# Ledger of designs, part 31: VHH binders against Putative pumilio homolog 16 (APUM16)

Target 1, 332 residues: Putative pumilio homolog 16 (APUM16), of Arabidopsis thaliana (Mouse-ear cress) (q9fie9)
Amino acid sequence: MANNNSFSMSTMFNTIQEILNEEPLTVPSPPSRGGYSLFHIRKAEMDIQRIFNFMTGSEDLKDDISVLDTGTLMWMASLMTSDCDYFMVITTNKNGSKTLQKLMGMSDDMDVFFFEAIMRLFIHVMTDKYASYVTIQGMRVFQQDKRELMYDQILRYACFLAGDQYGCIALNEIITDLDDPYYRDQLLDIVANNALLLSNDAYGNFVVQHVLKLRDSRCTRNIADKLCGYCVELSFKKYGSYIVERLLEAGDVPMATVVLDLLACKTEMLIRLARSEYGNFVVCKALELTNEILTADLFYGLVNRLMPYRHLLHRSPRSKIATILDSMSVPN
Short names: E, the ipSAE of ESMFold2; O, the ipSAE of OpenDDE; V2, 0.75 times the mean of E and O plus 0.25 times the DockQ between their complexes.

## First folded at step 18 (VHH; framework vhh_6fv0_2)

Design z3 (from v1 with S100L F101Y Y102R; at its last look DockQ between E and O 0.26; V2 from the best seeds 0.00; counts 0 for: pae E 2.9 > 2)
Fold by ESMFold2, look of step 18:
Structure z3 (fold): chain B 332 residues (1-332), chain A 123 residues (1-123)
Amino acid sequence: as target 1 above (332 residues)
Amino acid sequence: QVQLQESGGGLVQPGGSLRLSCAASGFTFSDYWMSWVRQAPEKGLEWVSTISGSGGYTSYKDSVKGRFTVSRDNAKNTLYLQMNSLKPEDAAQYYCAKDLYREGSYDSPFDYRGQGTQVTVSS
């Protein structure tokens, strides 16, 4: 008698791949007579292949999910969440994700299946282009006790999610939609406390940028404090420079933090920054924003460091720094 | 003691194929999801592909989808990556990784313990 382990895995893999490659199921109209009974009979004859095809089929053909009875929907929810592979194959499909989102919120009892599957697979769901929106939908429609558990997981994995191509997008949507100040403030604090790590990350920088766009003054000051001493390093980088520019614009305290960092580095480094592809925008914005009577010490600190080298700054063809410095050299 | 040993790298021309293997020991292989990651010179680590414990779910980085196929043989405790239509940007050191999320680890969801195997693509 054959050992089914290797054969069973190959068969299961091929079955799931076949379902992914099949044509989407059409959504049947109810029969004119005995339609509810006929849907029940059809439910009893459906296999996992048919359920997958139904879930992953065209949205244009499934506009009447409401015609399915509660027993059929509960059976589908139970079966599609009974195996991690079934759930992931459905939810990572564009149409499967959208169909599942339509089923969520229809029944609190049905939502238990979806919630448990999401929680078992949380990091894999949240880091997928389409499946992450299933989690976002759950946070919108699930009962409060489930949503609180989901926010606890988001807080726990926030930095991991922020560092992922799709996780950062999902996290930013959650930050935008989050109305509960308890969880929102904790999430903002996690982002701020890890701002240096995230700002140096290919995807985490987008989370820091998003949080700064909220214009939450406490969070912005915390980010500025955590980036203190690193603003020059960040300003050499494409996305780090955007973060530093947002800090400069955020108010007097974050702006002063950035400018003091610029002034603390050696003049040679400041000149290299001012001539760099991204850093020139930071230095220019620092000059523009400190050119006021209450910040004159910061402004002239920058000008005095840059002025002896203004001829080198003219060689940066898109930079306004040299123009600003030239206006300071003219007698007035 | 978890051990992961990658093999199967080498030099290949653009458009060529390679098959990477990862021999696993020190844990119940079928209980864990596995991933392939890679590191090119002067670049950070980049995720390539993931496969579930049963092998029934796979996922791929967009740039390799349709060209790479991840698979596993749980009877042999071995993870595979079939790489077809190789491009110069695929050249990297390739590592297999054990998924730690299922163990409840929060330091990192992946464990990269092997020395890796080098893939070089040149004409």
Scores: ipSAE 0.384, ipTM 0.731, lowest interface PAE 2.9, mean pLDDT 81
Fold by OpenDDE, look of step 18:
Structure z3 (fold): chain B 332 residues (1-332), chain A 123 residues (1-123)
Amino acid sequence: as target 1 above (332 residues)
Amino acid sequence: QVQLQESGGGLVQPGGSLRLSCAASGFTFSDYWMSWVRQAPEKGLEWVSTISGSGGYTSYKDSVKGRFTVSRDNAKNTLYLQMNSLKPEDAAQYYCAKDLYREGSYDSPFDYRGQGTQVTVSS
């Protein structure tokens, strides 16, 4: 009956209290996973508090990592990852995260500990401001098999992460760093397939915007298709209007999709949109872009619908739309 | 079978308070991290708060920091979320979610969630 002395935060605190009481801290031996007998590593020199201080200390300690032998580093890695609470405390610390990122990739054996910890705490790490960078670093330096498993988790939770204030940032970085077309395409497909939901989300919209900026033709088209018929509604909203503007700028096909939605809606709705807080920018952008590309049918379609109501558009503060329309009414 | 049952939701005015509870069964409650997640209308699922198995570690979404407090009673197999100074943007269906096993499993942290409890914030 292996006494699985599960290292708990309470154990950590007790240990810290013991350190404060000058009694030799019996650091609970990390569970002997694989062949490295922690027994040979000079247990005596670094306690949990020392490791924490080392990891979370100022950047000036960077030089200290290079002085540590491989055995000590392995021991540290093992200890840091032996308890989920302890690992989270280190990774959620700004300096701790940075130091951990430096340790990652130094040894494949060490990376196993980090990988396992990240996987056990995947959502918690990915939704943290600083800890998410540890995962990003893992995606850069870990062996392919580990990265693939991490990709699977990212795909599984992509929509959830996109809707998180820090997860969305991490997701965007991962999308940018992806060098595997298979995983990249799958992730882009998830974003595209959920474009409407994400566009209406306070954080998800950043992911959609980011993906559109990548100028992936397939993904952009898919997003356009998913947002077809919803561009007008989205344009009334703050974040939605940003998406629609990005879509207008993404190419001819996405631009046409947006403009066709504008042309298909009721005239009253179009005028409301043109006068709205956010929609006015969308309509203005649509006019500007259609005029530049000389898609005469789309541009004049918009102009013809808006022109009878130019007097209303002039009353709107900051209306560039009225200026565009006035420039068209000058009979050569 | 894992079961999670949320309660404590309701209608409150802005600035009001609610305390959500989640009764857990079908697993060793203390071995798992637990989370609160929420879903507002026409929005995706978003993370709100997490607490470790022992309760020694807690985490919060920035927008709820200082207002919400997650806690747990392992003897009662119950998770809590104290929500103070509620805002209209906090209105959502709140779910209790079973998290990953601390020492082992790569299972989805949100494979098990309750039916949820509705929080409405209206003047």
Scores: ipSAE 0.171, ipTM 0.660, lowest interface PAE 2.2, mean pLDDT 84
ESMFold2 (binder alone), look of step 18: mean pLDDT 80; pTM 0.812

## First folded at step 20 (VHH; framework vhh_6fv0_2)

Design k1 (from y3 with S100T; at its last look DockQ between E and O 0.22; V2 from the best seeds 0.00; counts 0 for: pae E 2.1 > 2, unsure alone 63.0 < 65, placed apart)
Fold by ESMFold2, look of step 20:
Structure k1 (fold): chain B 332 residues (1-332), chain A 123 residues (1-123)
Amino acid sequence: as target 1 above (332 residues)
Amino acid sequence: QVQLQESGGGLVQPGGSLRLSCAASGFTFSDYWMSWVRQAPEKGLEWVSTISGSGGYTSYKDSVKGRFTVSRDNAKNTLYLQMNSLKPEDAAQYYCAKDTFYSDSTRYPFDYRGQGTQVTVSS
């Protein structure tokens, strides 16, 4: 009568019923503070350990999570969210995050538990590699009143999230998915208003690059305006140079803004930039993009400033600037 | 008034260890999540580690995971950071911070008001 395959649907359902009805006989491992404090076992902790094992178990065995009865799912949601530590240990696990995302949207009553836990722990959820996708899923499936409160938190912490390794990824996903002009325009404005700070950041630069690639004309203009006068400074820096290159590519007006900044500095500074580790790529791209009929004055503005020093640029192995300048010389 | 006082920094060789402490007062310590943040010269503020109010949840920046251990003693109102296998890139001024994001109107979630403690890694 017994099912020999321990991976069957019957086995998964029995595991959940065991959590509800039994105390396990396992000897706990020594505690580890990183997500393992649940091994300090008491009766309530044994129930949460069983829920943890179910939530974080193999993804292949959870494709049918929706067949579990409502009472079991509601109990799991309540217990998982009853303590901030329980919630974070489960949601920061790769499989725990994926399983929780499958539970979200199944019931408005269950979603209240998930929403409240996310909001209490918003920054920690949004800056985790896996838990951030739980918040993104909530923005897809929660009722509109909950989603609006979550957008308010995104707007509030946007700059902090942009500066985080995983927060910047989650923020970019939200920017891509956000179709409501009221929240989208406010979020884009926050990124643009902080563009100088973010452009110098190891992670924030990816957010600025992302919004520039959206080709939103208002946002691009705002970013160009905020960075005007700073393009040379940014171009000396690893992350700032990426942003200046993206502005050069973003359209004729942002490109002109960058080139005019380059032309406004002293010739000695422009040569230092052209020979620098990161700035040489900016100057090279500016030459390449302005070498067209409608931008000829910008192109020759750069060429005229650089040409007297082309021999110094040949001594730099980093770029093709000297090659471009040599093609403009008369043969001797 | 919230007060945070860091200590335990110093000069250490690469591969060495240090234990940082943070004495906290002016609030119910066990109610709040606590974090360590650091700042290297001419660089921005960087989050390092977080521990929940009970100590049951901890998290670490990827570059320190496995080398650093955050802990707390709620009876002594003290936060700790055990730093092992130290590398030159760990050199920074270290601050402890009270987590304020669920009870604060500011846009920055960490309250780091102490003097900090300097960690220097060199031969």
Scores: ipSAE 0.519, ipTM 0.799, lowest interface PAE 2.1, mean pLDDT 82
Fold by OpenDDE, look of step 20:
Structure k1 (fold): chain B 332 residues (1-332), chain A 123 residues (1-123)
Amino acid sequence: as target 1 above (332 residues)
Amino acid sequence: QVQLQESGGGLVQPGGSLRLSCAASGFTFSDYWMSWVRQAPEKGLEWVSTISGSGGYTSYKDSVKGRFTVSRDNAKNTLYLQMNSLKPEDAAQYYCAKDTFYSDSTRYPFDYRGQGTQVTVSS
């Protein structure tokens, strides 16, 4: 009875906690709110609302960004990032996020403000539906030193982000955009090392699927290794079955890993899988992909295990498995 | 030492309401963003809601948006979660969690959680 407890999000969080015991990156403190005169405060308040309206307004207003002078833009950036709550309100707004993305990359000096705000609120930004795109944009347009710091945070929180509804999307985009082999490989390693946990997670499975689609041989092999012995169980699940199918398609080694799991499991389990809603596709794909000269041993292994139960497999109206088996029974 | 103590859980019928509380100690409560997370049977830990140190910013899981309201009383070092229109899928152990970031831009990424409070939704 494989202790299902190892696949809980709680384990993921615990792992994150262990990683977080490392020294936190110090983000420079925003300039101390000096004694702004009441006049400055009121002006600032009015400006805050104006900026908010500008940032969150309709796309038609976006053309106005090009008309703003550098000083004004810098001031706006400073003000938007001066307060974490205010920054989040803007960034989590659909239009606000888009506007911010447009502002990013216009000036290195301005990017400092955005970078600091993102770093300060990294997890909150990355796990938001719209704000996460601001971070993604930062990873595209910021200077290398800033991007590296952001990569460090991404690596640190990779598993957590993978298990988040929007974090997983952002993470996949970042993985796709990564041009630095060092950081890319590290991130892929994290995903691979946590493949079992992520594959069983409602959102993490999308990250595993995404990574497998990249067809990185090293990463795919590592994922296969981590999922060895668990492919049958995963195949009963909707998204798990997709992962297993991807492994089958990834090459000889991952395919063999999956097929060996199918061959090693109890016959009853294999038949159950072959008749299951999602598992039937896995078994079918395994048969299809192994039906080659070089993998004939695997193919016939599966056929021999399934053949005695072909009558059960025929009762399933959509069973391609039964069709394959029938084709083997024809006495030449 | 950071201490978090959740309360307010219980049995409620579908459509009912509960108010969870979390008493915090051992840190400057107002300086930290706080979150609610939950864990249903045989499921992993799930994020539910977050509130900033000042309370000026709040966020919610999509499935609870419009039904749940997070709030805080910094004077009492207490975090709240008002849960309305409860559904069976909301049944879980609910935890209060100290968030990873200071409101003053200092990052100290520790997530501390309490013992949790059980929410059961049954007809």
Scores: ipSAE 0.517, ipTM 0.804, lowest interface PAE 1.0, mean pLDDT 86
ESMFold2 (binder alone), look of step 20: mean pLDDT 78; pTM 0.796

Design k2 (from y3 with S100V; at its last look DockQ between E and O 0.29; V2 from the best seeds 0.00; counts 0 for: pae E 2.3 > 2)
Fold by OpenDDE, look of step 20:
Structure k2 (fold): chain B 332 residues (1-332), chain A 123 residues (1-123)
Amino acid sequence: as target 1 above (332 residues)
Amino acid sequence: QVQLQESGGGLVQPGGSLRLSCAASGFTFSDYWMSWVRQAPEKGLEWVSTISGSGGYTSYKDSVKGRFTVSRDNAKNTLYLQMNSLKPEDAAQYYCAKDVFYSDSTRYPFDYRGQGTQVTVSS
């Protein structure tokens, strides 16, 4: 009786809480709204609109940034980051995001403003279609100390981000860009440890797939371990099947893990999988990859289980499995 | 202690409308971003919408954009979600959640949420 433990996001969050007992990063408090004179407020309002228009305007404004003096840029950065709503409105705009990315890295002093804003609104920024690229850019151009703090946040919210429509994309980019082995390994460990949950998630599966594409042997092995016993079930699903296929291709150990699952399941289930929309590719790939001298036992194990049902497999118009089986039945 | 109480759920036909409410207490409501999240049967918690403390910024899941509207009344410490053109896929338990990552980075998103209100969409 396979306990269908329905992995809920709540379980994911609880598991993450247990892992990250580390001390919270102190985000600096927003500057106290000093008593700006009405004149300053109006000027500020006009400036706010001008800045917004500048930031969200067409790419042709790129040339205008280069003409701005450092003081003006600093002032703009300060103003854009002084209000969270205002910052989000700019960063979530396609052009605004691009413009911000261009501004980032121009000055360390200016980057402080952007860093603080990102940290304050970290999840909101990372889960937005365009704003997430601002964070990605920060991870590229910010000073090391700031990047480390951002890494800490990424690690903290890695599973949450993986399950988000845009967070998963951002996370994959960050994983790809990571040059620090310490943080990279930690992030990969988080993904691997949560591989079953993420593989069954609408967006998390893309993170698992992405990580598998990196071909980190340790991570891949860990993922295989976590998915052991679940490969058949995953193979019935579109994206699950992709993950399982990637495991088959990843090397001997992950391949063996998958094939052993196929061999261990009920015959009815295996045949069902072999005839299924996505599972047929998994089974086919398993046969193809095991058809070597060193893995002949696995290959023949599969063949022997499938062979009695070859007539059923022939009824599937696109079944490469049947073709493979037929090639084995030819009496020399 | 942070308290959130959702209401307004019910049974509606496809294409129908509901308005959810969330009464908040135990914190300065206007200082915090608020979110709506939902959980369908056999599915995980899903983010739906967020609104800033002032209400000046709102965000939505793509699948609900144009159909759902989040709003808040800070004077009444109440969060709202207007749901129009409801689809069967929208059926879930809906929760109001206090965002924590603005002021408290030690907490996970949606840690503070109510008991939820059930939305059922059936023909």
Scores: ipSAE 0.539, ipTM 0.825, lowest interface PAE 1.0, mean pLDDT 86
Fold by ESMFold2, look of step 20:
Structure k2 (fold): chain B 332 residues (1-332), chain A 123 residues (1-123)
Amino acid sequence: as target 1 above (332 residues)
Amino acid sequence: QVQLQESGGGLVQPGGSLRLSCAASGFTFSDYWMSWVRQAPEKGLEWVSTISGSGGYTSYKDSVKGRFTVSRDNAKNTLYLQMNSLKPEDAAQYYCAKDVFYSDSTRYPFDYRGQGTQVTVSS
């Protein structure tokens, strides 16, 4: 462990547990042991408590990182990444995450420490509210060979991350930033190939929605294909209905795929969908979007199925479908 | 061989408490991070909490923060989950798991092997 002659592992362990259990994580009390300042401190005087206080301290109560010499920063990076517990306690702290993000990219040699710690703890970092942004920052600032290894982990765990409350947010940020066609296309393919599973997930649906907003025609077509045969089932569900609406809006081919899937079900089921809490919005949007010259056969396919039952649709407080149907059937 | 045995589940009223235990054997328990995961009927596997090998770091899913406490006794090779203020949405089969990050054969980062222990909350 770096700087072993400064303090023991038992002391470090107890200090971390005490801080986690008894003190606020976002605004710790100013310490009496040198405070938040590391300016001109000698390496032999550095310990994990000082590093923790520096990393997690309020920005208005600590030194600007830019005034610290490279040797101090290197020693700090080495010590804070020397143990998984130290790293996680710092990076899952709101201020600790922000401070670490500022340190990343300052030195390729220092970044080696951060990269190795992140990779050791990848899943735990990626699923934390604050630490996940440390990984996102690494993907922005690390050397290409490190970034490629991180993308390999993202590809491997994409579905797991998508199903996590914070992992899905981090994954979406990575998808937004990802310009490398090789990794972008593979990641988009993983999302598309798992679209049914993700669309039914409380967090994974946000990843599918995000990918659809990219307007990548190949990925959107793949998602529509994987969801074909399931659009009615999905449209009954809160999350699934959002996905189906996004497909309807995504272009002519995805829209046609959805509408044909709606038309393939029994009329009884289509009417139940049109009256349902979430599905009425899907049916209404399908009518609105197909009401054009080039899609008139789809439009009238829906109308012909719905018109005989329009009385049931007038009673729905969530549906404007009846208004559309009435505009077609009422003389004057 | 790695063995994980969960216990302590049961039927509880909303607002009640349970303490889950996981007896571990076949590996050096203190060297590994441990997690609790759960599965409700017709739902996928859901991560609940994690504790580091030393016990110095813990993390929780937001929906259980402040209600659940993960702990371990490395002398007894035992993982615990103290569950307070239980809600109907906490009802699930609970499994303890050993962390596995780099296995090429898995897309899920936790190795759970026990039969789990059932937590049921009346509604």
Scores: ipSAE 0.503, ipTM 0.803, lowest interface PAE 2.3, mean pLDDT 82
ESMFold2 (binder alone), look of step 20: mean pLDDT 79; pTM 0.805

Design k3 (from y3 with S100L Y102S; at its last look DockQ between E and O 0.22; V2 from the best seeds 0.00; counts 0 for: pae O 2.6 > 2, placed apart)
Fold by OpenDDE, look of step 20:
Structure k3 (fold): chain B 332 residues (1-332), chain A 123 residues (1-123)
Amino acid sequence: as target 1 above (332 residues)
Amino acid sequence: QVQLQESGGGLVQPGGSLRLSCAASGFTFSDYWMSWVRQAPEKGLEWVSTISGSGGYTSYKDSVKGRFTVSRDNAKNTLYLQMNSLKPEDAAQYYCAKDLFSSDSTRYPFDYRGQGTQVTVSS
C-alpha cells in the first residue's frame, strides 16, 4: 500500500516549525510609535489617503515620482511602512506594487523602510500575487546585507512558499535571479530534499519542474534520488508526469532512475500506466529515450514487459507505445 | 493553550451560502493574523483566506474571490467566513488557523488549527 503521502499545508507547516526551532533571525524593530498629536493624526490620515491614491493610481506615476524631492519620498516611505495593514493594502494592489518597485533602490535610506516592512510581513508579501514582486525587486536592488537576510527568510520558508500559488512563482523567480552560489545551492537542496512532497503538490510541482529546467546536475540527481520508487505513481498524475518526463530528459542517471522504477513495478501497474491519460507519455518517452545503444538493456527491458500486452495498448487511442512495439516485432 | 473551534458547516445546494465561525482562545486574538484553510477529500490542505489582526487587510484564494468574505470580531475572539455561491469544488473540511506571524513583529510561526467543520455541496 504505497502511503500516498499527499502534500499538505500541514506538512509544510511542520517542516517550517522544524526549521524554525533554530534561533530566530533578529528582525529590526519598527521605530516606536511616538505620541502624534491629534493634529498630526488628522494630517497623517489625509496624507495616508493621498499617498494611497498616489501609489495605486495609473502608471503615469513615473513622472510624478521624479518630481518629488528626497525628503518627501523618505516621508512617504516611512508612512507607508509605519503600519502593516497599510503597507499590505498598497503592496497587494497591482499599481501599488509597481510604484513601490520603482521607489525601491532610489535611496539606501528609503530602502531600509521597505526592507523592514517586507521582513515583518515576509510570508504575507511573498504569497501575494503582486506584493511578491516587491520582494523580488528588493532582492535586486537592496544592499547585500539586506538581501542576505531576505535570503535567510526565503530559505526558512522555501517549502511553504513552494506550495503557495503565488509563492511558487516568486520562489522560481528568485531562484533564477540568484547570483550567489551559496544561497542558490541551499535553495536547490531544499527543493531537492523535499522533491517528493513538492511533486505531489498543486503548486510545488512547478518549483520542482523549474529547478529541473535549470539543469543543475547535482540538484537533478538529488531529485531523482528522492523520487526513486515513486516515479510510477507520480506518472499517473498530470503534474507528476511532467516531472517524471523532465527527469527522463535530464540525463542518463535520472533517466535510468525513472526507467528502473518502470521496470521494477508490477506488470499490471506498468500496463495501466501505459494506458493512462498522462502515464502513456511517460512510458512513451522512456522508450524513445532508451532506444540507444548505451541504454539498450533498459529499452529491451521495457519492450519485453510491454510486448505481451501490445493488444491492450493498441486499444488506446493515439498510443505511440503500440507503434514502437510493433516496430520491434520480428516479422514472422 | 491555544484553542480554535470551527462551526457553521453543513450541507448546501450549489449556489447556496454558509457562514463559518471560529472561536479562538488561549492567545491575544487581535494580535494575530488568522486564516481559513480547507481540505477536500483526497486532496491536500489548501489556503482559502487570510485576515490581519485588525481586520484592515484581507486576502483570498483566486477561486473564491468575490464569493467568500473573511471577517473577524476581536471583541468576541471570533473569526468568520461568509461563503456565497458555493460550488461543488468548495466541499471540504474547513479549518481556522492561526497565522504564522503576529502583529508584534515576532516571526515565530504558529500553526494552530481547529478540528474543522465540514462543508458539503450537493444537489
Scores: ipSAE 0.048, ipTM 0.571, lowest interface PAE 2.6, mean pLDDT 85
Fold by ESMFold2, look of step 20:
Structure k3 (fold): chain B 332 residues (1-332), chain A 123 residues (1-123)
Amino acid sequence: as target 1 above (332 residues)
Amino acid sequence: QVQLQESGGGLVQPGGSLRLSCAASGFTFSDYWMSWVRQAPEKGLEWVSTISGSGGYTSYKDSVKGRFTVSRDNAKNTLYLQMNSLKPEDAAQYYCAKDLFSSDSTRYPFDYRGQGTQVTVSS
């Protein structure tokens, strides 16, 4: 009876080489069936299906991609980018994305096809789980003139991408890789200028956190300045509290900015923050980080406001704030 | 001039279904990718799904994937959104949008011009 055989690398290569070498079909059609253009359409559809199967197929097939001849690779690049649907179906496939990334950078002439497809579909590519890595790869391997045009698009759509589930991840990868001061500083400035909006966003907060982890002193100061006056409000919120904690950790000036915001609110509000679901962690971290000689005025500012109410802070048997305050209490 | 007219919204119980329609005019409908976006009260605009000009490519926000199906009829210049297993989080004003790709609207790349259609999900 018939056996099932897996496709092999040699079979796929021979199929691709056969397609590349085949002359166009030129046959008369029967009168009742229309013109000969149907043969060209059906052949092109079969060719793209073979390319799709190759691009999305087994990783065994992809180990030999580098040995394919330039003509075959150029033909594949041209056909898979010839239609927006072809490109998106391939690049949004996990294996298709990985295979395309391996093809990118092999030839500047091939890269023109990939670049043009990415630019045509930029926001859709950047907000997809897998296709976004094709764009990231392009920014790593494309020639400088192409990379500059891509950075212009990143700057244009930065806030939109930051608010997207997959766009924020892709944007953070780009921020990590970006070493051109002109584009890096502009991108960081866009994030900082929108820090309040992004800090309140389910995905944008990850971009603000990522930028703070870069330890860029100018950007960190700009973020702190933009969030000044809002740290208490942010600290009541799930995502906002993470941002405030990251500012506390980012350096002495951002920490002081946060703590001065905490001290500027009424004592009633500070106590409510210290007892809240997310704000208690902010107040605790502020106490821990200001407990140093150069920040003692900030530390005792917080302690003096909280100490009269420490009985309310023991509501949780494991409150770290209450533990710190109890250690300040005088008797043996 | 571009016109987009949404319809098919209404009140539905959790787990129910609705089918939204969007009639398009003033442009070559089949040339453009189309999207559904939504806005809940006092919240920002949220992308829901996209369909390519031919209909050969579709994409969905993860929270609606498997529950919503976008489709189009290029002969009727009409975009559709089939919404199944509706949840309270899906309650919003729904707009269809023409993709701009590179407009002066740097924050949001979708051109939504219609009045929208209200979807309400009640317990």
Scores: ipSAE 0.513, ipTM 0.808, lowest interface PAE 2.2, mean pLDDT 82
ESMFold2 (binder alone), look of step 20: mean pLDDT 79; pTM 0.801

